# VHH binders against 2-(3-amino-3-carboxypropyl)histidine synthase (dph2): the designs that were tried, part 3

Target 1, 340 residues: 2-(3-amino-3-carboxypropyl)histidine synthase (dph2), of Methanocaldococcus jannaschii (q57907)
Amino acid sequence: MLFKTIFYQKLQKKVTTLFNLETERVIREIENLNKNNPKVIFQAPEGLKLKVEKEIEKIKQYFKQKNINIEIYLWGNTCFGACDLIDNHVKNLNVDLIIHYGHEKLSYANPEIKTLFIPAYHIFNKDEEEKILNDIKNFIEKHKSGGKKVAIATTIQYKKLLKDFNPSIILGCRGEVKEGDVILFVGTGRFHPLMIAYKYQKEVFIYNPLSKCFDKISEEEINKFIKKRILAISKLLLNKPKKVGVVLSTKKGQCRKRVFDEIIKLLEENDVNYLPILVDNISPDILFYDVDCYIIVACPRIVLDDYILYKKPIYTPEEFKLFLKNSFKYKFDEIKEDDF
Below, E stands for the ipSAE of ESMFold2; O stands for the ipSAE of OpenDDE; V2 stands for 0.75 times the mean of E and O plus 0.25 times the DockQ between their complexes.

## First folded at step 1 (VHH)

Design k4 (framework vhh_7n9e_1; at its last look DockQ between E and O 0.43; V2 from the best seeds 0.00; counts 0 for: pae O 6.4 > 2, grease 27.3 > 24.2)
Fold by ESMFold2-Fast, scan of step 1:
Structure k4 (fold): chain B 340 residues (1-340), chain A 121 residues (1-121)
Amino acid sequence: as target 1 above (340 residues)
Amino acid sequence: DVQLVESGGGLVQAGGSLRLSCAASGFTFSEYAMYWGRQAPGKGREWVSGISYSGSSTAYASSVKGRFTISRDNAKNTLYLQMNNLKPEDTALYYCATDEGYSYGYDFDYWGQGTQVTVSS
């Protein structure tokens, strides 16, 4: 709760990032419903919510001029990825269309309600775009002259800008990179490049398209993160849990029932008592049960980014399996098609 | 809350120098990249310079390269822009920015209120 309050207050500061919200395409899809009273839900990640609020006002005005009584809702909960499909939550509202901002459709997660995915690509002016592309081309050529192939990894908002480099698109719940000797992550933040560096055991460079600066993931940074998680796992060996909460997200793209069942079986085989808990959204406020720790079968970033916000220790399924195996070879939890 | 407060602007003659400062608060300054942008009257926003979280990497727009120097003091949560050999074309509102954002969603590009730089011929 505190986190949400602080985050919302941050949104009230000046946000200057420009995104292509494809207003014309959204309007066209609503018109294609051929209804006089279409019902539409808008869903957006936190960084886009205020911009989407402005879009909703524009769209309402447009349809009012056409004598169409559009009924619009903004989905109030957070949206962390394309895996946050809300169709089952809003079935009783008889919604005609969901507009999902900030992501592309996942092949393994099909919505039941018609959903339009708007990637919200980052908009750079011509001079910035030229500099970014030239910086990246120069990086690639420098490494090519040294006999090394560069693989490009990025997040969805930069996909269009980087299309000619055939980038791997990284999701918060999944990081797969095409073959290369060296990886260049184009984006902001350090979590994705750190995860990729550890996973592939390759040098990862970062190019930040906002600052136009190059950086590198250090061995020290990787070691610090991994040791911190190993320490959290090792505490389970010192204070063996008597009862564990196993939390499964009911979100269509996060309901990893096969992984949940595997963990339950392992707990039973090791005579560890457990409480199965079903949730839509995971927050500190709902985890108040009489257990020693929680295993979060949901988006792994809930554990890796937010564990400090929780009163009791939380672990990914992979982390808890390391405890059961008495293994210290760390493995990041990633959502896979066969997890469901 | 993320807060960025720019200072150090003013009126200066062509060929002169100014040093801009940006005081940052509300986030872990040392973990995020910082950059300077500017907007001249009647023109769009222009990126000017950037610096990595550690200060080990810097970048400059071609229009200011060799004249401007970006730096940071992580202990003081302060970003600087040293501007030398100023030209009338450098007249603009200068603002600092950071990519501090929500870890799961779209990154936020926070910027301050700006400090006005006017270069007379």
Scores: ipSAE 0.579, ipTM 0.852, lowest interface PAE 1.9, mean pLDDT 84
Fold by OpenDDE, look of step 2:
Structure k4 (fold): chain B 340 residues (1-340), chain A 121 residues (1-121)
Amino acid sequence: as target 1 above (340 residues)
Amino acid sequence: DVQLVESGGGLVQAGGSLRLSCAASGFTFSEYAMYWGRQAPGKGREWVSGISYSGSSTAYASSVKGRFTISRDNAKNTLYLQMNNLKPEDTALYYCATDEGYSYGYDFDYWGQGTQVTVSS
């Protein structure tokens, strides 16, 4: 994960909060603990950490004014999503409440410590909102006039904004897009639309609500990706691995134990030697074992996006299955609810 | 590290023209949409213009539509804003930005330091 040092140039004045951090809700939840000197930890993705820091200050001030003591911490490590819960890391601290920003709770990732999820809906002024909605409407109408149905996909941050479009909420590691002839992803970056494109092997249009521009993941780009991964798989056919590292993440939302067990069984059935490895965070630096390749049983995007950073080949479970089946029909790996 | 450096600002008379540049580094410029914003004294940030990664799509705020033109040179990692028929209300600090970073749907915006544009009546 490229530690991109976000040079937040402090533009001094009234930084209109771009995200609804639901301050009142957080405060209410803390108050509802009915505990003297509650211990509360705030967890946020990198893009929200500085904003959350400011939020913490507001909250501290609120309780100070009320003469209520509170112990507050900001989680300083990763927050990749609702899959990356910190309850296990802080269980020894007797934490009363975790505030998790930027995501909704996953059904297959249950925190053992009370956790409040704040989706952090993006806030737009009225003019911007109108423009965004009109742009999307126009896009839909354009395709409708051609007899095509448009399916809208987005991230949780834009769920409320796009409520009238009945959008599919997409994660980087999984997502089901509703039926449509054309897919329009509304959001920032290429991370999510690439996932959709790879999954459906279909062109995905992109509308960025910040830039207010349209883009797309082209068929060419999709094909290029597939070709690269097929090539990677084909190399296994040419040089069969003698020993395979099977890496399972302990992150609750990534600990796909059933998938892991399935992979182990397949390896045994095919007389492939393997090394089972448990890790919290997966990184190139920690995978230095005497194996020919790794199967990463965690977020598939670790493989799909970062495979070039690893010294040895890394594969998703689905990719490795293709090798075992001698198949070249690429199957996109995603986290499923029954993986756990 | 992601760096955005704006240039080309200055003092101009109403009706005049300026061309702003933004030099980008520290990321794959050609893969990301870019946009211009501005901040007038005492006002919040205002979106001005955006351009897709390939340059095939552009957008403009209603206040600048028809007067401003956004463009990019991916080979030079440079974003441009041609500003014509400038008005006093266009006076602001102009900055370029991108949402490059962890693309988890969050605001990972990088902003430059900005270049000052002052339009005199």
Scores: ipSAE 0.020, ipTM 0.360, lowest interface PAE 6.4, mean pLDDT 88
Fold by ESMFold2, look of step 2:
Structure k4 (fold): chain B 340 residues (1-340), chain A 121 residues (1-121)
Amino acid sequence: as target 1 above (340 residues)
Amino acid sequence: DVQLVESGGGLVQAGGSLRLSCAASGFTFSEYAMYWGRQAPGKGREWVSGISYSGSSTAYASSVKGRFTISRDNAKNTLYLQMNNLKPEDTALYYCATDEGYSYGYDFDYWGQGTQVTVSS
């Protein structure tokens, strides 16, 4: 149900879902550079790379037929989202434009090189689209008849489909939802609706646009998740750590330096020894130091999804603060603009 | 290793029945919603049926409702599609798919390679 990650899924099935790669828009933006030999890099998540390879072939042919020179590169490394900006990796190549597929720009991660974000929205055929929209409209109508306003939350790939419902777009690192009496999460997975239900203390329903089935987040699911994390924090109370690894990600969308500095100050105030660690990609293999636990100052999903894969316990900054306060009122860690 | 393997297809006369299976491995099957799709020669992909992670909710395309039944056995990590009263227009490559993999606000689904169903007159 919860906490799936892509960090160790190296043997994935081929993705066959259709996505809108907005070919004409990409071509137009390249032409609008007003340059005869622009340098363009294409960046995509693993599941889109083969489709983007074909997209590059089409774009090359278009510019060849117009007798316009263009340098095109595909970024070969995995793209884990909008927080995965490559500006510093390619700064010496005089790149004019980066095409970033699969995500929307993060407000707190500003690319230094001009970047076009192509969300790669899911394509549904007309019959599917009609069913999805009617199912959601009927759900809203039913609750409205009972005097309740429904707030719609979704993820980026469904933003266009749901535009007329004025949805809140949930990011993996942050979940803000517009005002409503009940919340309908349109998407897959149960982590986002669980987090929202806990954060806002409201009823949260789920509509899965792939299976086209409704579901509801249960109080039992919420309690089980929270209990698991509270138990992890309780272990620190029983055995106060002598040395803590504090890990800061250098990815622009995850480099929460202010939070890192706060954690260091708290460790010093409580006479806890620490090892400050800088990494680009956080993984179990690179965290092998002689510490009692790690505090991961990055995207909170790294801790919440992948903690079982690590050799030592890992915690979010908010979880560690709960330990220091001896508090049992769990609070989800979220990335904020002020964190940087 | 995430893997979806369809089986149970074949050649069948109109009015007949087939039961498709989808064996899942490499992930916790019971945590994911599942669905069946199909693709006929020269046509686009078509959603056929979906089922919630527990099996408590199901949905069907109007073209198959009343004739097809989706089910799952979470203990065996297997998804099923019982197809009754088959028609020539049901001829297609049938594939199963799972709920999407997560990538920081970008989800995508996993698809099997499919099993061919051919319905003759």
Scores: ipSAE 0.333, ipTM 0.774, lowest interface PAE 4.3, mean pLDDT 83
ESMFold2 (binder alone), look of step 2: mean pLDDT 83; pTM 0.835

Design k5 (framework vhh_7n9e_1)
Fold by ESMFold2-Fast, scan of step 1:
Structure k5 (fold): chain B 340 residues (1-340), chain A 122 residues (1-122)
Amino acid sequence: as target 1 above (340 residues)
Amino acid sequence: DVQLVESGGGLVQAGGSLRLSCAASGFTFSSYWMYWGRQAPGKGREWVSGISTEGDYTAYASSVKGRFTISRDNAKNTLYLQMNNLKPEDTALYYCARDIEYSGYDSPFDYWGQGTQVTVSS
């Protein structure tokens, strides 16, 4: 028994992966349930689901060797961030533990079923880690010599790597950055650094830790993005909507009922007819109603990343408010604690 | 700059075959899990298949399992999807995607290209 346990621990430790899924910690938490038939749900963002599927196989094999009859489920729907809590959806399954990958717990989103949050930190080898840290240190020193303080922003996957730089951790659709004269975003993708550049009105540089390359968000890129959204909003002025669909997500961490109620009140005050729609998951194929456009009270990234996939125009609550105020000063929709 | 260029789509009769290719540039291809996704008219994005960095792990959507085969050539920075026994419901725009930043958007699809259209006639 002892030798088998040591063997499985060594096997898991030796297996290299791009993300630290903390297999030993997950196993320990399951063992701490002190059950011969624990029921566990694994939840992961789409980008981690295949890696988590492989983890499930390893964990099943480990507990089989222990003669523990573990019952594992993989949550099949999309996960839009740490705010995507599934407690209410799985109440009837008598689940003992939820393993939530890719995020840290949010203070305003408290699960009722015991949930273990695994951040899934990116794993770099020693040479890569040294290169990344030296590139960032050199960037900071170069700007410091020019009299400028650099603020570091990153996503959860790189938090551990960058801990000595006191980074601001960008969460999904919300970006809060500590003070600096310029911002260095460490990560992949352009949405977060573009949003931050617009929000703080500061130069944003990008360091991609996977390619080890620097880049910069240009004013042209910001203006192009904002102009596209302003044009979408201005179409409402040209063709005033008779009826609007107001879509509210029922997910515990996304059910922004206060924002929904505010929008409904504004529509009533402006004599705009509306259809309130409750959804769990939103996709183009479910928005087939007899309305002129939709206001999405859910994850703002649905609108900002996916608007071109939808047959009818979709808007964030903030975007629709700009139309009602006849204002062109763009504001990003961000999920806040008081939205619920 | 990161680029993914899909090719190999076209019009094919039901029961036919097509091989899709995705040429990757601007990043270390061998360091990423890679995916194929598709979007049919009026439908949301659908994950089709995924492959690990070394190709030692592959996974498929139930709708294509047994008919499609994903593979990669790390020396050529190319991802492939061999599609056999095609059905009309496979008609869609097919996208090559790499692992993306998941803290801001949970889709595995990082659509750097225009995709490649696959149309299966009855």
Scores: ipSAE 0.005, ipTM 0.330, lowest interface PAE 10.3, mean pLDDT 81

Design k6 (framework vhh_7n9e_1; at its last look DockQ between E and O 0.12; V2 from the best seeds 0.00; counts 0 for: pae E 3.4 > 2, placed apart)
Fold by ESMFold2, look of step 2:
Structure k6 (fold): chain B 340 residues (1-340), chain A 122 residues (1-122)
Amino acid sequence: as target 1 above (340 residues)
Amino acid sequence: DVQLVESGGGLVQAGGSLRLSCAASGRTFSDYAMYWGRQAPGKGREWVSGISWSGDSTAYASSVKGRFTISRDNAKNTLYLQMNNLKPEDTALYYCAADEYGLDYSEAYDYWGQGTQVTVSS
């Protein structure tokens, strides 16, 4: 796709940088290591990797001009969310600093290697910022005149833009929203607004800051998604599993050992054979065992986004509990502080 | 992947009309909120108009409100911009976009077309 890449690069050069990668802060933190030939790893999610590649070249040139030796690596594997810390993967490489783009540090995931988190806030021009903020203010005022308090939820890339609204910041593995009568989600995706609407049983509106349009999560959308997962759970009721793979991620932000132990206890209480499996990155190609299904004790998005890619059915811990309870009241799995 | 191709630009006299089209590849066109942007020579990018996934909600920059109409036909995977009462200030390269990075930047739906030139003579 050479033509798309060339046009994309050309268009990006003619407009301002879409995301703030805090180049000067990164350079300062590398200099502050006060080390000869420091080893630095840059980690970025897929949507930022090409921009971070360009950032790495810029930083390489800076240190080359200063005649300072530095080892720079780009982490090539997928980074899916703030819970994806790589320090266990690279501990024997004597890495001095990890630059983690696109996220903030999680309170329940403490890196052992010095890690600089760069949120990569989206940059809007002045006119766009004013339109976005005015649209949101008008939405809040309209609902306030109807006696309803609006809670604002957003994602990390819009946190700075929306600071005056005191927004809840939605994490990929956990969605906590402040109290309100209705919720306005400011962002581009539909999954988290859908999850929030189901979790809180409240109206959820979407404001997309790129298209600058409002939308609403419908009951039909919620029911379609929930029905799909309930049907997957119903397959277990029809063909009860004889052997279950129980998969625990060793990544610090996903290693939910308490949840894993709870699932093992439930399997033993119900006389279900199991294979406990430890992995760092969960993928279809490493889950090839002779089991009827897997319970994925990690980030819930692995199941909800990727289940079709696996040769055997995969479930969240909460979904498996629903099977054991013979319950049809679906509950989204989430990573919580007490899971560890 | 989504691939976007704009068409319908050209030379038009002030006060005239043009209809831009943005043809998208892929069956997931209806999954994207879409927008039109424009860039005049030597100027920065300007957001022009946006539309929701269903097409039920639209938004416009103040400079074009009342003159431009955005629409989409999800069955034909096509985005439209009807431009009426054109002014010389509307002269620009017009492009459509479907940008989505997901909540954690894991989704790389960053697609832009090559653009179609609109020139409005005075």
Scores: ipSAE 0.416, ipTM 0.808, lowest interface PAE 3.4, mean pLDDT 83
Fold by ESMFold2-Fast, scan of step 1:
Structure k6 (fold): chain B 340 residues (1-340), chain A 122 residues (1-122)
Amino acid sequence: as target 1 above (340 residues)
Amino acid sequence: DVQLVESGGGLVQAGGSLRLSCAASGRTFSDYAMYWGRQAPGKGREWVSGISWSGDSTAYASSVKGRFTISRDNAKNTLYLQMNNLKPEDTALYYCAADEYGLDYSEAYDYWGQGTQVTVSS
């Protein structure tokens, strides 16, 4: 309808964003609830929270004009990835819909509360799009001339821009990349490209679409990271833990109960005492128990990115298995469909 | 969490030069790729220049290539944009932005500071 189109045009003049928050799709899904008083929670990663705050005001204004008494909440805690489903945390609020920004639905994680996933694709102007696509095309052609096939990997926010390159989409704690002689990671941050470089034993280049710069993961960076984790594991040999905390996230997308049970079995077989701990969100301030270290059965990035922030040592399940098996062939922990 | 503060803007005549600075605090400056963006009155946001966290790669928008130079001083936690042969078309509010390590989403440049105004008279 004409009136709806005019309203969206007015909203667009007031607020600009670097991300496509699909305002019209969000409004349509709320309308489809067919309620006079719908209750909706908005969830977003840190980099989108301020943008989503503006979206909430826009959506409130729309429904006020429609004489629909919408009750909106913004989820205040950190959203680390697609595996951070909050339906178990908010079930007592009688929520009708969760709007989950910045990620796509995981096939193995079906929320109990209706959840709409908005990828929040990054919006580039025409000049930026042209430069990014030309930079990537030139990179591919240069390597093709050298006899090398380039595999493209990226994160959700760049998926739409890169669709013609058939990229592998990296989701949360997973790093599966299609065949190639070299890999170009298109995105921000160094964790995913470092993990991919180690896992596939291939050269990984980085193209950052925000800075429009190329970089490379060096063997020195990989070796430094792996050596640091191996050293942390080796400390368990010097001071064998008497009691370990085994932390399992209750979030549906992170509740890796099979992995948890496997670790418990291994601890029992090796006569290591343990405390099983159930949490929804893992942070340094909640790990204050009388244990020597923790095994984190959740998103592995909690261990790999933030271990320095924790008072006691923390390990991924794969890292602790290396200690128990007296093996130093490092393996990254990855969330898999059969973990649940 | 990174705090960025831009400075160095001002009024300059066409053909003149300015050096913009961006002071970083909060996290280790050398862990971030950095870039400059600008927004002119009545126009959309425009990416201007970028520099990798390793410092070995720089990039420029075609409109500024050959006139602007991006650099960083990790000892001073400061990003610079040297602007030469300025044109009236360069008049804009200039923003500094960082690519946050470990996050699935980077902060948009309009999250950072108040920016610094550059006005080029004809």
Scores: ipSAE 0.424, ipTM 0.780, lowest interface PAE 2.6, mean pLDDT 81
Fold by OpenDDE, look of step 2:
Structure k6 (fold): chain B 340 residues (1-340), chain A 122 residues (1-122)
Amino acid sequence: as target 1 above (340 residues)
Amino acid sequence: DVQLVESGGGLVQAGGSLRLSCAASGRTFSDYAMYWGRQAPGKGREWVSGISWSGDSTAYASSVKGRFTISRDNAKNTLYLQMNNLKPEDTALYYCAADEYGLDYSEAYDYWGQGTQVTVSS
C-alpha cells in the first residue's frame, strides 16, 4: 500500500474537513487506566496526523490542569488502516494504551496492547447534512421509480451520517455490499468504489459528500482493468516462472498465513520453485530478488493499484491461482476473515 | 507522479473560439478528476471548470457557463476545454489540474500543469 491505497493521506491536507476525534472518550479511556503516569501512543493515518497532534496538545493540557502526569507519543510511521497495528512495535516501551484513529477494529487483527479505535466520523453542518441526505434520497427515489433497489456503501467516516440508509461499511481490501440492483458508494475518491466494482464486476455509482457530485465506475473501466490483469496472468502461461517470490506481510491485518500456506502448497504441487519472504511494509525497493515474479500475500490493493511500480510482475494469490488452474475467469482478491 | 501539459492556447479575437488540451502522463488518467483554472495578469488563480472521473459530471464557473465545455478522453489521457464566444476578460494563463479525490478546491489539487496562454483581443 504505497500511493493509492492510503485513503486518508490526502484528505486532511486538501479540505478543511472536520473529524470527530471523540476527545472526551479518549480522555475517559486514559483516566480509566487508573495508573500513575500512563504511557499512551496515538496512531493515525497520514491525513489525520496533524489533527491528532493538536488533539494530543489538548489532552496534555487537560491532564496538566488536573496535576496528572501522562507520557504521550505520536506514532510517526504508517497507518494504512486497522490492519496496520503498532502493538508489536511498541511492546518494549510498556505502553498502557494505544489510540487508533480513522478505523474500526478488525476481527482478525487483535492488538496485544489495549487499543481504542476512533472512527473519526466526518462532521458536517446541518445544511450540508441535509443537502447530502436529500441528494442520496433523490438518487434512491429515481431508481426506485424505475423498479430498482439501491444498495448504499460507504466508509466508516460516514456511517453515522448515513445510518438511516443502512449502509454497508467497506474497506479497500474487503467488503460486502447488501443486496441491490444498483450500488451507490458514498465517500471521497475512487479507492473504495473501485474495490466494489472489481469485486462484483458491476457498475458502481459514486456520490462525493464533499463536492456533492455524482460519478460512477463504468463497466468499461471494469473490463479494462480485468483485461489488464488477465493479460498479466497470461504472461505467466507464455513464460512459466522458474522461481517465485512469495511475500507475506507481518502486519496483523494483512498477515494472511493460511493463504500463504495454501499458495506454498500449490507451488510445491506444481513443482514451482519459490522464495518465501517476510516483510512489514511492502515496497518496490525491497523486492529485488532473483525471481521471475512475486505473489503478494497482503493487501490485494498493493498489487492491483501499484503493480506498475514494481520491476517484476506481482500477483495476488487469486491471480496466481488462475494461472495454475489455467483459468481466465478473473477473481478479485480480498482479505477474508479466515485467511488468518 | 502525474505530469500535465497544456496546449492549444494563443491569440484570438473577441467572439472567437479555442480548444485547449491537457495531456496527462503517469498511471491511470481515469483515477483523477480533472479541472481547468486560469490566472489573469495581476489576479489570483481562479477555478474555471471541473469534470468527474468518468466525465458524467461537469461544473463551470458562472463567468464561463454556456460558453465553455469541459470534456475528457480517458483512452487518450487527455482533458479538453472548448472555449466559445471568447471575451477579452477571458485572457489568462490556463492551467489544467488533477485530483484523485475529486475535490473542488483549487488550492489543494494534486497536480498542476504549467499552463497555456490565452489572449483575447478586443
Scores: ipSAE 0.435, ipTM 0.776, lowest interface PAE 1.4, mean pLDDT 91
ESMFold2 (binder alone), look of step 2: mean pLDDT 79; pTM 0.796

